# VHH binders against Methionine synthase reductase (mtrr-1): the designs that were tried, part 25

Target 1, 246 residues: Methionine synthase reductase (mtrr-1), of Caenorhabditis elegans (q17574r271to516)
Amino acid sequence: TKPFEVLVVSAEFVTDPFSKKIKTKRMITVDFGDHAAELQYEPGDAIYFCVPNPALEVNFILKRCGVLDIADQQCELSINPKTEKINAQIPGHVHKITTLRHMFTTCLDIRRAPGRPLIRVLAESTSDPNEKRRLLELCSAQGMKDFTDFVRTPGLSLADMLFAFPNVKPPVDRLIELLPRLIPRPYSMSSYENRKARLIYSEMEFPATDGRRHSRKGLATDWLNSLRIGDKVQVLGKEPARFRLP
Below, E stands for the ipSAE of ESMFold2; O stands for the ipSAE of OpenDDE; V2 stands for 0.75 times the mean of E and O plus 0.25 times the DockQ between their complexes.

## First folded at step 14 (VHH; framework vhh_ozoralizumab_d1)

Design j1 (from z3 with E109W; at its last look DockQ between E and O 0.19; V2 from the best seeds 0.00; counts 0 for: pae E 15.9 > 2, grease 26.6 > 24.2, placed apart)
Fold by ESMFold2, look of step 14:
Structure j1 (fold): chain B 246 residues (1-246), chain A 123 residues (1-123)
Amino acid sequence: as target 1 above (246 residues)
Amino acid sequence: EVQLVESGGGLVQPGGSLRLSCAASGFTFSDYAMYWVRQAPGKGLEWVSEISWSGGSTKYPDSVKGRFTISRDNAKNTLYLQMNSLRPEDTAVYYCAAHSDEYLWQSGWYDYRGQGTLVTVSS
């Protein structure tokens, strides 16, 4: 299963967006175009949106890594002057028109709370002794409670960590290595007719999908709320293919 | 350093049972979906089971469904595979594997795999 592009043809509120007594719901209709013929959708089936990371957060991270000025340059898959290595299991798909901006916008999950290995890289990437000490505590065995209480449970993103530790400048290749892959977000179709799918979602409710510990509220909801008629979005039409192992 | 260490393999008669374990270290185990895969001699890798990070979702191919049960203990950083009603075609090296909570066709970016444990099923 490969992602394909669909067109937003309507985006409207189902409930009064100004009423504080009722949760706001939004209806989005997407047109599958020619892809509809290859799919056998029914109402209630899920569409998986490839939700991009917010541009401001991507730019902030790339700037902190010192690579924003080359973010749109073509990157070689295995080696380039600003990255050390990229491990890919898919033949040729990442070889075409790949940039740091594309990777951080569409391929890497920058909102998931950093694991302790990533925090250790942050600790190694600052010359500020106070920042280094605190980050080393968070990734130590003795600091497990603090890590859980201050990083994982609150759901701090990489950008939140970099904001809290302003002198950390991580190597971009280590982030590419350690950040999780950005996964599509499932939404059930309310209806599917004439190659068009309607989806209704609640702005304040997006429960964690099985296989994730922390809610990804904000990313998908904020992105869906930003869609306008004429926008093109990437989707997976059915459950993704099985995970490939090395 | 990420490590996945499988154990519990061995020689078993058809119809018998084995319980495989995989001890994980060097990563936040509770953040990862986990897998069992196997490789029979001279053949490619075959997916055997999948479990979500919380243990709330499990998946199996038809070839093992109803006979194998994947489980995890996040407090002990350990993955398990209970294998019942074993058949000679289950003979393989069994690997545990981890990836971040992703299943995109672009996945494979963060692959960890153990060194394997041999399971032999013969009369």
Scores: ipSAE 0.000, ipTM 0.138, lowest interface PAE 15.9, mean pLDDT 73
Fold by OpenDDE, look of step 14:
Formats: C-alpha cells, sequence, structure tokens
Structure j1 (fold): chain B 246 residues (1-246), chain A 123 residues (1-123)
C-alpha cells in the first residue's frame, strides 16, 4: 500500500511539558479527509506515520561520505536486478526519481544501531589505525561484550558511531546497501471519529553516553513534536507485513 | 556473489530424522544471525529456528522446540538444522536465511536466503 497524505488538525500537550515528575505526553489529531472512505479503522488500530530522519543527521552522514555536494542531484532509483538481497523493493513513499538526500531522509534507518557488517565497513573506511583496530574489535567474537555494551545496549546510531570515530569516511553505496529500511511508526489511535484520528504519545529520550555524546529524543518523538496544525504528513493505511516470532 | 545453498532435504517417514546443511559464501558469515525458515504448500513463510552470530544463543518456536536443533560452524561457513521426530506437518521447503539487523528481522525481511531444500514427511 502506498502512503497517503493527512492533515494535522490538532497538536497539544496533555501534560505539563516542564514537569520532572511525569512523562510528557502530547496529543495529535489528524484528518484523513477523502481517504477516510477507504479506511475502515477499528478500535485499537494504529496510525502508521512515515517519519523522516532528521535533516541535520542526514547532512552529517552525507558529508562524512563525501557526497553532500551531490546529495540533491536527481537520480532514477531502481532495484538492481542482480541484487542478492531478498525482498528488495522501493518503498511506496519513495519516488522513482530521487536524490541521496531523499533516500537517507525517508528510506534508510540511520538511527538503528549498526550491525556487525556495517561496523566492519566502517572499520575498512578509516585512515586511523586505532579506529580501525577498535572497530574491528567491536565486530569480532573477542569484542562481543564491547559491542553489546558500547553499541547495542545504548542503541548508538550511525551518526553516533561516526562521531565516535571521526576519521571514518564510509562509502555511501555501502551504507545504502547495509542500512535497514526506514519503516513507518505505529501509534495507537485513542479515537477515530468524523474522519479524524487522535493519538497520544509519550516522549522518548536517550541520554548521553560514552558513545552517544549528546542526549537525543526518539526519531518519532522528535518528528511528532515538530508537527503543527496545518501540517501535511504521510501515513500508511495498513500495517506493513511483519514477521512475527511465536 | 552471495550464496546460501541448502542441502539434506528429502523424504522421511514420520518419527524420522534429517539434518539440513546450509553452505554460505560471498559474505562474512560470522557477522550474521542465521535462520531456518520453511514454507509449506499453500502456507506462508514460517520461522523455525534462530541462531546468533556467535552461536551462543538459539531460539525456536513451540512448533519445533525440543525436536529441532540449529547450530553453526563459523569456520566452515555452514549452518545446520538437526530435525528429529519429524511430523507430516513439518513438510515444507526449508530455507536458510541470514540477517544482519534485528530491525529487518522484525519486519519479516532477511538479507539473504537460499533456494531451499524440500523436506517431505510421509508414511
Amino acid sequence: as target 1 above (246 residues)
Amino acid sequence: EVQLVESGGGLVQPGGSLRLSCAASGFTFSDYAMYWVRQAPGKGLEWVSEISWSGGSTKYPDSVKGRFTISRDNAKNTLYLQMNSLRPEDTAVYYCAAHSDEYLWQSGWYDYRGQGTLVTVSS
């Protein structure tokens, strides 16, 4: 299913955003407009928001890849017929004519902790022997604990990794290959009436760590917090197919 | 070129055993969690086993728990599935699959998957 556009008609805090005792909660209402007729939502259904990556992080990554200057050049996106990956598809929200910026903004999950394959690519993309050694250690059996403690447990993003290893210059094509797909984020509807869906969400924060130099909010939290009345946002009308473990 | 080549499938009687193998090449095998998945005729893809990159952790669905055992040899780039006490309902094409990120796994995506090997359990 292809994403469709909905209108933000309300966005407000339902709790004191300055309170240190309670979690900050915000309520957003979206109007499905004409799309409502096609959508048969039931109680308990979720809105799946197409959440973009932060522009600053995208720019940072593209810069580190050395391709920021061409990030906005149009290119035609196609699936490599010789791809070795299964389930290769162009997300519905991605146009055939795209840019590197667009891909990294809307298609690739740059907030997920890098896996060992990606870390290995990072190790191979640095001119600093100490960085290389450390990165290779992290993706080795010997470094399993360090990997878990430094990368996985704190949930370091690609940007976090690049900050931690300033001499790493990864090739953009390898990032495109290895980064997971950015998928829509589900939020349960608190209500659905008159073509409008309401949701309430709590903010998620990630504190600064040794690997994450600065605290940050969750991707979806930041994005949702940025929404204002009148904004048009992309949503999926149906849950993407997921593989569930029993 | 990435290759996952399954072998060991065949016809077996109920209660019998088979051992599947998956030979991996073209990628760093030890960097990936490995999976066995199966597809029975007319049914969707079903997860049957997981093993972490180091082999230190394994997971099974209830449907095969206690009967199937996944293992790997990173030195040989090979994944194994020991199937015991086979049942007719285990009849399926069994695929070896590789996964580099839990995110992809949750979405039902694997990075790589073999062509599969047929396992038929019938009297």
Scores: ipSAE 0.218, ipTM 0.627, lowest interface PAE 1.8, mean pLDDT 87
ESMFold2 (binder alone), look of step 14: mean pLDDT 82; pTM 0.825

Design j2 (from z3 with W105S E109F; at its last look DockQ between E and O 0.35; V2 from the best seeds 0.00; counts 0 for: pae E 13.3 > 2)
Fold by OpenDDE, look of step 14:
Structure j2 (fold): chain B 246 residues (1-246), chain A 123 residues (1-123)
Amino acid sequence: as target 1 above (246 residues)
Amino acid sequence: EVQLVESGGGLVQPGGSLRLSCAASGFTFSDYAMYWVRQAPGKGLEWVSEISWSGGSTKYPDSVKGRFTISRDNAKNTLYLQMNSLRPEDTAVYYCAAHSDEYLSQSGFYDYRGQGTLVTVSS
């Protein structure tokens, strides 16, 4: 199913946002409008939000790739006929005519910890011998513990990695190839009535750690927190078959 | 060129055993989680085993748990599947598959997959 647009009609805190003792919860209500008639929601169903990546983080990555200046240039997305990957598909929510910015904003998961193949690409994309050495260690069999402790356990993002290794300049095409697909985020409906669905979410926060220089909130948390009444957002009506929940 | 070449399939009686092998080339084998998947006649692709890139973690569906064992030799770029106590319902083409992203690997999406080897369990 193709994403469709819904309207944010309410957004409020249900807990004290300044409390240090209670986890912050927020309630959002969305109006499905005319789409409601086509949707057969049942109790317990979830709304799948198409959550975009943060613009600043996208810009940072594109800049490091040296392609920020052409990030908004229209291009036609197609599967590389030379690809050896099976089941190579353009996500249904991605238009054929796109931009690098759009792809990195809506199609690629830049927050997921890079896998070893991507780390290897990073190792090959630095002019600093020390960075190269360290990155190669992380993607080696001998470096399994380091990889786990430094990359996987903390959940370092691509941006975190690029901050940690400032001389790495990865090729954008390799990033597009190796980054996982950005999947919609499911939120259980607390209620569904009169074409409107309510959801309640708790904020997710990731503290600064070794390798993650700055604390951040979860991708979906940041995005949901940014929503205001009147905003139009993209959602999927049902669980997409193409995506598996983490 | 990426290649995954399965071998070891064949005809076996119920209760019998087979050992499948998958020879990988054309990519960094040790960077990928590896999988065995199977497709029975008239059925969809079914995940039957997973092993992490290091070999430190393995997963199985209930349908094969306790009977199948996945292993790998990264030095030889080879994936294995030991199948014991085979049943007629295990009859399928078995594929070796590779994926760099574990989150999508059980959804039927893999980066690479071999041509498969036929396993027939019949009396």
Scores: ipSAE 0.202, ipTM 0.632, lowest interface PAE 1.6, mean pLDDT 88
Fold by ESMFold2, look of step 14:
Structure j2 (fold): chain B 246 residues (1-246), chain A 123 residues (1-123)
Amino acid sequence: as target 1 above (246 residues)
Amino acid sequence: EVQLVESGGGLVQPGGSLRLSCAASGFTFSDYAMYWVRQAPGKGLEWVSEISWSGGSTKYPDSVKGRFTISRDNAKNTLYLQMNSLRPEDTAVYYCAAHSDEYLSQSGFYDYRGQGTLVTVSS
């Protein structure tokens, strides 16, 4: 089932947002409108939100790839039928004609810590010999502890890595190939009545650590906190197709 | 030019054994976690086995644990699946698949997937 729009009809704090001893909780109500008749929700069921990546991070990445100036031009996404990539799956939110901005905003996960294949692409994409040597070390067996300690455990994103290695300019096609697909984020309903679903959630925050300059909140939490009455948001039904093929 | 080519499928009697191979080319094999997945007639993809990029970790669902063994040879860019004590319900097309270590998943989505090899378990 493809995504559909729902309307934000309330958004409010449930706990004191200024108390340092109490986690901030927010309550959001969304109206399913005419889609409610085709859904079988009960309290406790999950709503899956299609959460977009932050525009500032998308723009930073596309600029480093040298493609920000064409980010909004339509292009065709295709897999060469004469290669083994003919058997690869395309994310459910990517279609044959799209833009780079749409792909990086809604289809690709730019927040998950880069794996070794992506770090190797970063190493191949810099003219600085010190950067190349360090990135190749992080991909190596000898560097496995450093990769865990300085990339995976701190949760550094692609943007964090590009900030730390300023001369890396990766090819955008390799990022599209290797970045994970954005997966809808589940949130449990506290109630569901009259075509409206209510959810309560707590703030998520990643503390500042060595290698990450700023603490940051989780992607979905930051996005939910930004929602206002009247906003339209994309959701999926209870079971995204990708999770039905275990 | 990424290629994953499975071989070793065929017809086998219940209780028999088969060894599947997957030859990989066009990417750095040792950077990827590798998987076997299968699709039985009229069903969706089912995860069968997983092996980490180094070969140091393997995982299996209960349906095949103790009967199937995944292995890899990074020097030869080859993935293997040893299947013992085969049952008629193991009949399926078997695919090898690759995914980055940061996205280890039991989902049906993978970066690369081969064309598959048919395994039929019957008399």
Scores: ipSAE 0.000, ipTM 0.300, lowest interface PAE 13.3, mean pLDDT 75
ESMFold2 (binder alone), look of step 14: mean pLDDT 82; pTM 0.830

Design j3 (from z3 with S100L; at its last look DockQ between E and O 0.01; V2 from the best seeds 0.00; counts 0 for: pae E 17.6 > 2, placed apart)
Fold by ESMFold2, look of step 14:
Formats: structure tokens, C-alpha cells, sequence
Structure j3 (fold): chain B 246 residues (1-246), chain A 123 residues (1-123)
């Protein structure tokens, strides 16, 4: 369904935020306002937050593609006329007319670890022979263990890979083609009453690794923690399936 | 560790009553909506009732509406289900359930349930 705005009416810590002995828990309450009258929400339903990618990571990627200076210009996606694939289609998760900034901020998942096809594009996008050899190794059958150990298990993002391979300058159209859709993040409502939904979430942190410069919290957690009373946020609703076990 | 422990089941005649209890621990009970679900022999899970975190809102399917009453005592971390006018088709294992954690990516899945308590309605 179509996104709509809700209002943040509280944001609180449920557990001691400074204790390292227990996972930090936070509570946020959002007010559906007039949208509640048109929707049939029940306790236990999920709220899907439309969480944008971090601006710094988007800017870093667009700069490495050489397109940051035109990121806010409107563009139209089209099938490359020199492609031999006559039946090629525009990916369904990307608008036909939009901006590069909008695509990379709200439409494309830049945090998911790159798959082997994307790593192959990175290998094709560097003039450094050492980078090319290593990236080709990571996407090869012989390199499957290294790919798992270096990329998948640590959860390296596209930005992490670009940081590790500084001479890689990928074509932006190949990234748009290969990056998955950015999916709204579900959070189960702990309660829904009087047009307000309450949710509790745990803070997740990814510790620094060889591929990441610094520790970071999860995308949705960082964004939720940044919300203040009075902020408006985009959400999707979904019909509940309360009859299934976890 | 999150624990939900149901009790109060047993054998009862048609038309009788039972009160089920669910003792909760390992999480802040008053922060969450709670549910009763049941599983009849050889069948899937069926939603039976839900109650908001404050207890101010309750919901029931038509099959039990007017006969079952869900309630909670947030000071005692306990969920209740009062079952009146019991029928043979109410025979099932009854579970209390919750959604506690944002890591559940598919909506409507219960994160936790107990071992269940058997309710048998038979002459």
C-alpha cells in the first residue's frame, strides 16, 4: 500500500542506556492521527518504517561513481540501446523518472552485503591490477570460502567494499541494476490504542572489523534513535497474520 | 530468558468454566500486547484473544466472543483467560503468546509462547 506519515509522540529508554551488562531497549510511540480512522490496526500488527539510507554513505557511493555533482538532477531510466538483450526491463523497485539521490537514499539497499555479481562489476570497474585480481578471486568458485569469511559473515556493505578497494569506480547504472530494493523495516507493535502505536526495540551495534572503519548500529536503529517528539515519519501498514507461531 | 508459563487447564463438562493463567518473566510485561492462541488436536493454531499493554482494549473472534474474557495484571506479570460456557469444540492446548522483538521481519509471527495448558471439554 501507499506510505503515509505518522507523528512521533514519545521516545524513551526502557533499560539503562549506559549499562554494558544488558542490551539497551528503547521505546517509541507514534500517533497515526487521522489515518487511524481509515485503517484497521490491531495489537500485534507490524509497523513498516520507510528508513532512508544514511546521507554520508549515499554521497560516498555517488562520488565514487563520479555522479555526485548531478545527484539531484532529474533523470529517466531507460534500457541501454546497445544492449543485445531486447527484452530488458527497468527494475521494478526503481522509478522511471527520479533522481540518483532519491534512488540511492530511498529505493536501493546499499547496506546488504554485495552478492558475487555485484563484486564482479566492482572487479570490472578498477584499473588497479591487484584490486581486480582480489575482487575476481572473491567472486570465483575457488574463492567461495574467502567470500563467506570476508564479505558475508562480517556483513560488509557496498560502501565498506568501496572503502577497502579505493580505485574501484563502478558505473552507476550497473549499481541501479544490481542493488536490491530497499525494503521497509518491520517492527511489531507492543500495543496499539487510541490511534497510537507503541513499539520496543533493542539497539544493535556492528563492531568495527577490517572492512568497516567504525562500529555502527543497524540502519533502522540509528534512524529510530535520531527521532524526536514532533518528527513525522513515513510508514506502511500491513494486514496482520496473528494466527502463526514465531 | 523469556518465559511464558500457562496453567489452569483441565477436564470440564460442557457449559462449565475455567480460568487460565500465564506467568511471564524475562521481559517487561507491561510494555506488550498479549495473546491467547489454541491448537485443537490435529489442527493448526487459532487466535483466541488479545489484550493491549494497558488492558484497555480486548479483541475476540466470533467463535468465543461473549464467552471468553482476557485480562492482565501488570503488577503481577500475569495474563488471564476466563472461559465460560465451554463447548466440546473448545478442547485444545492453550498458549499465551507475545511479539517482543523488532528482529521479526514477517508481521504477525509470535516471538514467544509457553508449553501450553490442555483444556478438555467432555461429558
Amino acid sequence: as target 1 above (246 residues)
Amino acid sequence: EVQLVESGGGLVQPGGSLRLSCAASGFTFSDYAMYWVRQAPGKGLEWVSEISWSGGSTKYPDSVKGRFTISRDNAKNTLYLQMNSLRPEDTAVYYCAAHLDEYLWQSGEYDYRGQGTLVTVSS
Scores: ipSAE 0.000, ipTM 0.110, lowest interface PAE 17.6, mean pLDDT 72
Fold by OpenDDE, look of step 14:
Structure j3 (fold): chain B 246 residues (1-246), chain A 123 residues (1-123)
Amino acid sequence: as target 1 above (246 residues)
Amino acid sequence: EVQLVESGGGLVQPGGSLRLSCAASGFTFSDYAMYWVRQAPGKGLEWVSEISWSGGSTKYPDSVKGRFTISRDNAKNTLYLQMNSLRPEDTAVYYCAAHLDEYLWQSGEYDYRGQGTLVTVSS
């Protein structure tokens, strides 16, 4: 199923956003408009929001790849004819004609902790021997514990890794190849009536760690917090069969 | 060039044992989860075993659980399948396959697969 556009008709805090005693909760209401007729939601169903990656983080990554200046140039995706992977396909949610910015904003999960193959690419993309050594250690079999403790458990993002290793200049094509798909985020409907769905969400925060220099909010939290009345957002009407939540 | 070369197949009597090997080259073997899959005559591809990149986790379908054992040697880039208590229904071409762990696994798709080795279980 293809994403469709819905309208934000309400966005408000239901708890004190400045309270340190209670977790911040916010309520969003979206209007499905004409799409409501095709959607048969039941109580307990979830809205799947197509949550984009933060622009600043996308720019940062593209800059580190050395392609920020061409990020908005239209390009056509094609499968490498030299690929040896079986059943290589362009994901259905990715348009054949696109831009680097679009792909990194809407298609690629840049917040998921990089896997070992991606870390290996990072290791190969640095001119600093100490960075290379450490990255190779993290992606080695011997470094499994370090990988778990320093990368996976803290939930370091690609950006976190690039901050930690400032001399790494990864090739953008390898990132596109290895980054996982950005998956829509499900939120349970608290109500559905008159073509409008309501959801309540709690903010998710990630504290600063040794690998994450600054605290951040979850991808979806930040995005939902940014929503205002009148905003148009992309949603999936049903659970995407092809996406498995981690 | 990516290569997965299976070996060890052959004719065996019911109740017998075989050990399959898969020699991998052309990619970083230790980054991939490895699989054995099989295709019996007239049937579709069936998953028969999974092992994580580190070898720390293995999975089997009920059809082979307790009889088959998957293992790997990352230093040798080799995948193994010990098959015990073989049955006629185990007759199939057995393939070695690889899947990158960081990718979402959808519908049993693999990145690489070998040419297969024939296992025939017959009296």
Scores: ipSAE 0.294, ipTM 0.667, lowest interface PAE 1.2, mean pLDDT 89
ESMFold2 (binder alone), look of step 14: mean pLDDT 80; pTM 0.802

Design j4 (from z3 with W105T S107G G108W; at its last look DockQ between E and O 0.38; V2 from the best seeds 0.00; counts 0 for: pae E 11.4 > 2)
Fold by OpenDDE, look of step 14:
Structure j4 (fold): chain B 246 residues (1-246), chain A 123 residues (1-123)
Amino acid sequence: as target 1 above (246 residues)
Amino acid sequence: EVQLVESGGGLVQPGGSLRLSCAASGFTFSDYAMYWVRQAPGKGLEWVSEISWSGGSTKYPDSVKGRFTISRDNAKNTLYLQMNSLRPEDTAVYYCAAHSDEYLTQGWEYDYRGQGTLVTVSS
């Protein structure tokens, strides 16, 4: 299924955003327009939003890779014919002509905790022997507990890792190879009427930890919070066959 | 070159047992969750077992739970599947597959998969 554009027609807080006693909730209404005719939503269905990665984090990562200056240069995306991965494919929402910025913004999940293979790449991409040692520990069998406690449990992002290890300069091609796909985020519809769907979401927040120097909101939370009336957003009308939530 | 080479398949009578092996090379075996999947004639690919990179966690579908046991030896880069109480419906080509444990989501294809070994359960 190919993403299609919908219009944000309302966005409001349904709870006191300044309250410390209750979790902040916000209601978004989107108009499917002409696409509504093709969509047969049922109660309980979800809207799958194509949520982009934050621009600041994307820039940060691209800078660390040393490719920020060419991030907006158009290139033709193709699968490496020598790839040994059987699941190598271009997502349907990705155009053949793309940019590094676009790819890191819309195609790659930079917020997901890096796996051991990616951590190993990071270890190989630092000039600092102490960083290398620590990263190798994290991706070793002996470092299982450290990996779990430091990386997985806190849910460190790629950016968090790069902040924690400032001398790491990962190759962009390896990141593209190893980063998981950015999947659309499902939100259950609270209502669907007159081509308009409503959803209510609670804000997700991640506090600062030893590995996450600064608190952050969830990817989707930040993005949804940024939506305003009149915004056009990309959504999937059905559950992507290949993008199921973990 | 990444290689996953399955072995141990063959003909077995109902109620019998087989032990499959998968020899992995060309990648850091211990960095990946490993899977056994199978494809019966005329059917799609079916997940039959999962083991985490450390071997500390295993999962099975109800169809094989209690009969199959997945294990791994990271020092030998080898994955195993002990199949007991085999049934005719277990007849399939069995594949060893690998995926990064941290990146695994439902519906995603595996990163690597072997050529498979045929298991035939018949009287």
Scores: ipSAE 0.221, ipTM 0.625, lowest interface PAE 1.4, mean pLDDT 88
Fold by ESMFold2, look of step 14:
Structure j4 (fold): chain B 246 residues (1-246), chain A 123 residues (1-123)
Amino acid sequence: as target 1 above (246 residues)
Amino acid sequence: EVQLVESGGGLVQPGGSLRLSCAASGFTFSDYAMYWVRQAPGKGLEWVSEISWSGGSTKYPDSVKGRFTISRDNAKNTLYLQMNSLRPEDTAVYYCAAHSDEYLTQGWEYDYRGQGTLVTVSS
């Protein structure tokens, strides 16, 4: 389905006094307006937010690729018809038209820890022999423990890797190929009345002490915390259909 | 360009065996987890087997466990599926597939997929 816009009408702090873990809980209320007539909810339903990547991280990545100054120009994505992703909706021989800023802001997951193929691209994209050696070690069979301990377990993002390896300048087309798709994030409704939905969420924080330069919250949590009354946000009205292997 | 080329399909009687091969090029094969998936006529894709990037871990659904064996040769950039004790319900187009993020659950998405090879099991 296409996303539609809803209006933020309240944002509040909530604390659970009986929790054994100290977590900040927050609540937002969104107004579905005229879209409410097309929605049918049952107990257990979720709202899916289309959460953008942070502009500072997007700009940092695009600058490192050398393409920030053309980020808003239209570009055409050509899908290889011989090997297409199983969940792709684009038949072979078609092109997507978009901008680099749109791709990196709304379409690609820049927060998930890079896989080995992406780290190999980073190794191929630096002229610094010490950076190349280290990145190739992380890609190697012998480096499997280091990859797990220093990349996957700490949850380093692409931006974290680029910060740690300042001479790496990856080709933007290889990033588009290798980064996962950004998926709308589900949040359970605590109530739905009079075309308005209330959602309660807990803050999730990734501390800087695990190899990240800064403590950061999850992408969706940080974005939700930034919302103010009057903001418009994009949602999917129902759980998107997905194919799952057994 | 990325290529995954399956071969070894054909017509076989019930109880027979086939060995499928998948030749890979245009990417670093040893960085990817590899999969066999199949699509029977009128059905969706069904996962058939998974092998880790190193070959050290294999997984199968109950429908094929004990009959099918996945393997890979990273020196030859080739994926294999040995299929024994074939049944009519194994009739499908078989695809090899690759996914770069074997440590995260993304079983509904693959990075690359081949064009497939037809396996028909009929008396």
Scores: ipSAE 0.000, ipTM 0.407, lowest interface PAE 11.4, mean pLDDT 75
ESMFold2 (binder alone), look of step 14: mean pLDDT 82; pTM 0.821

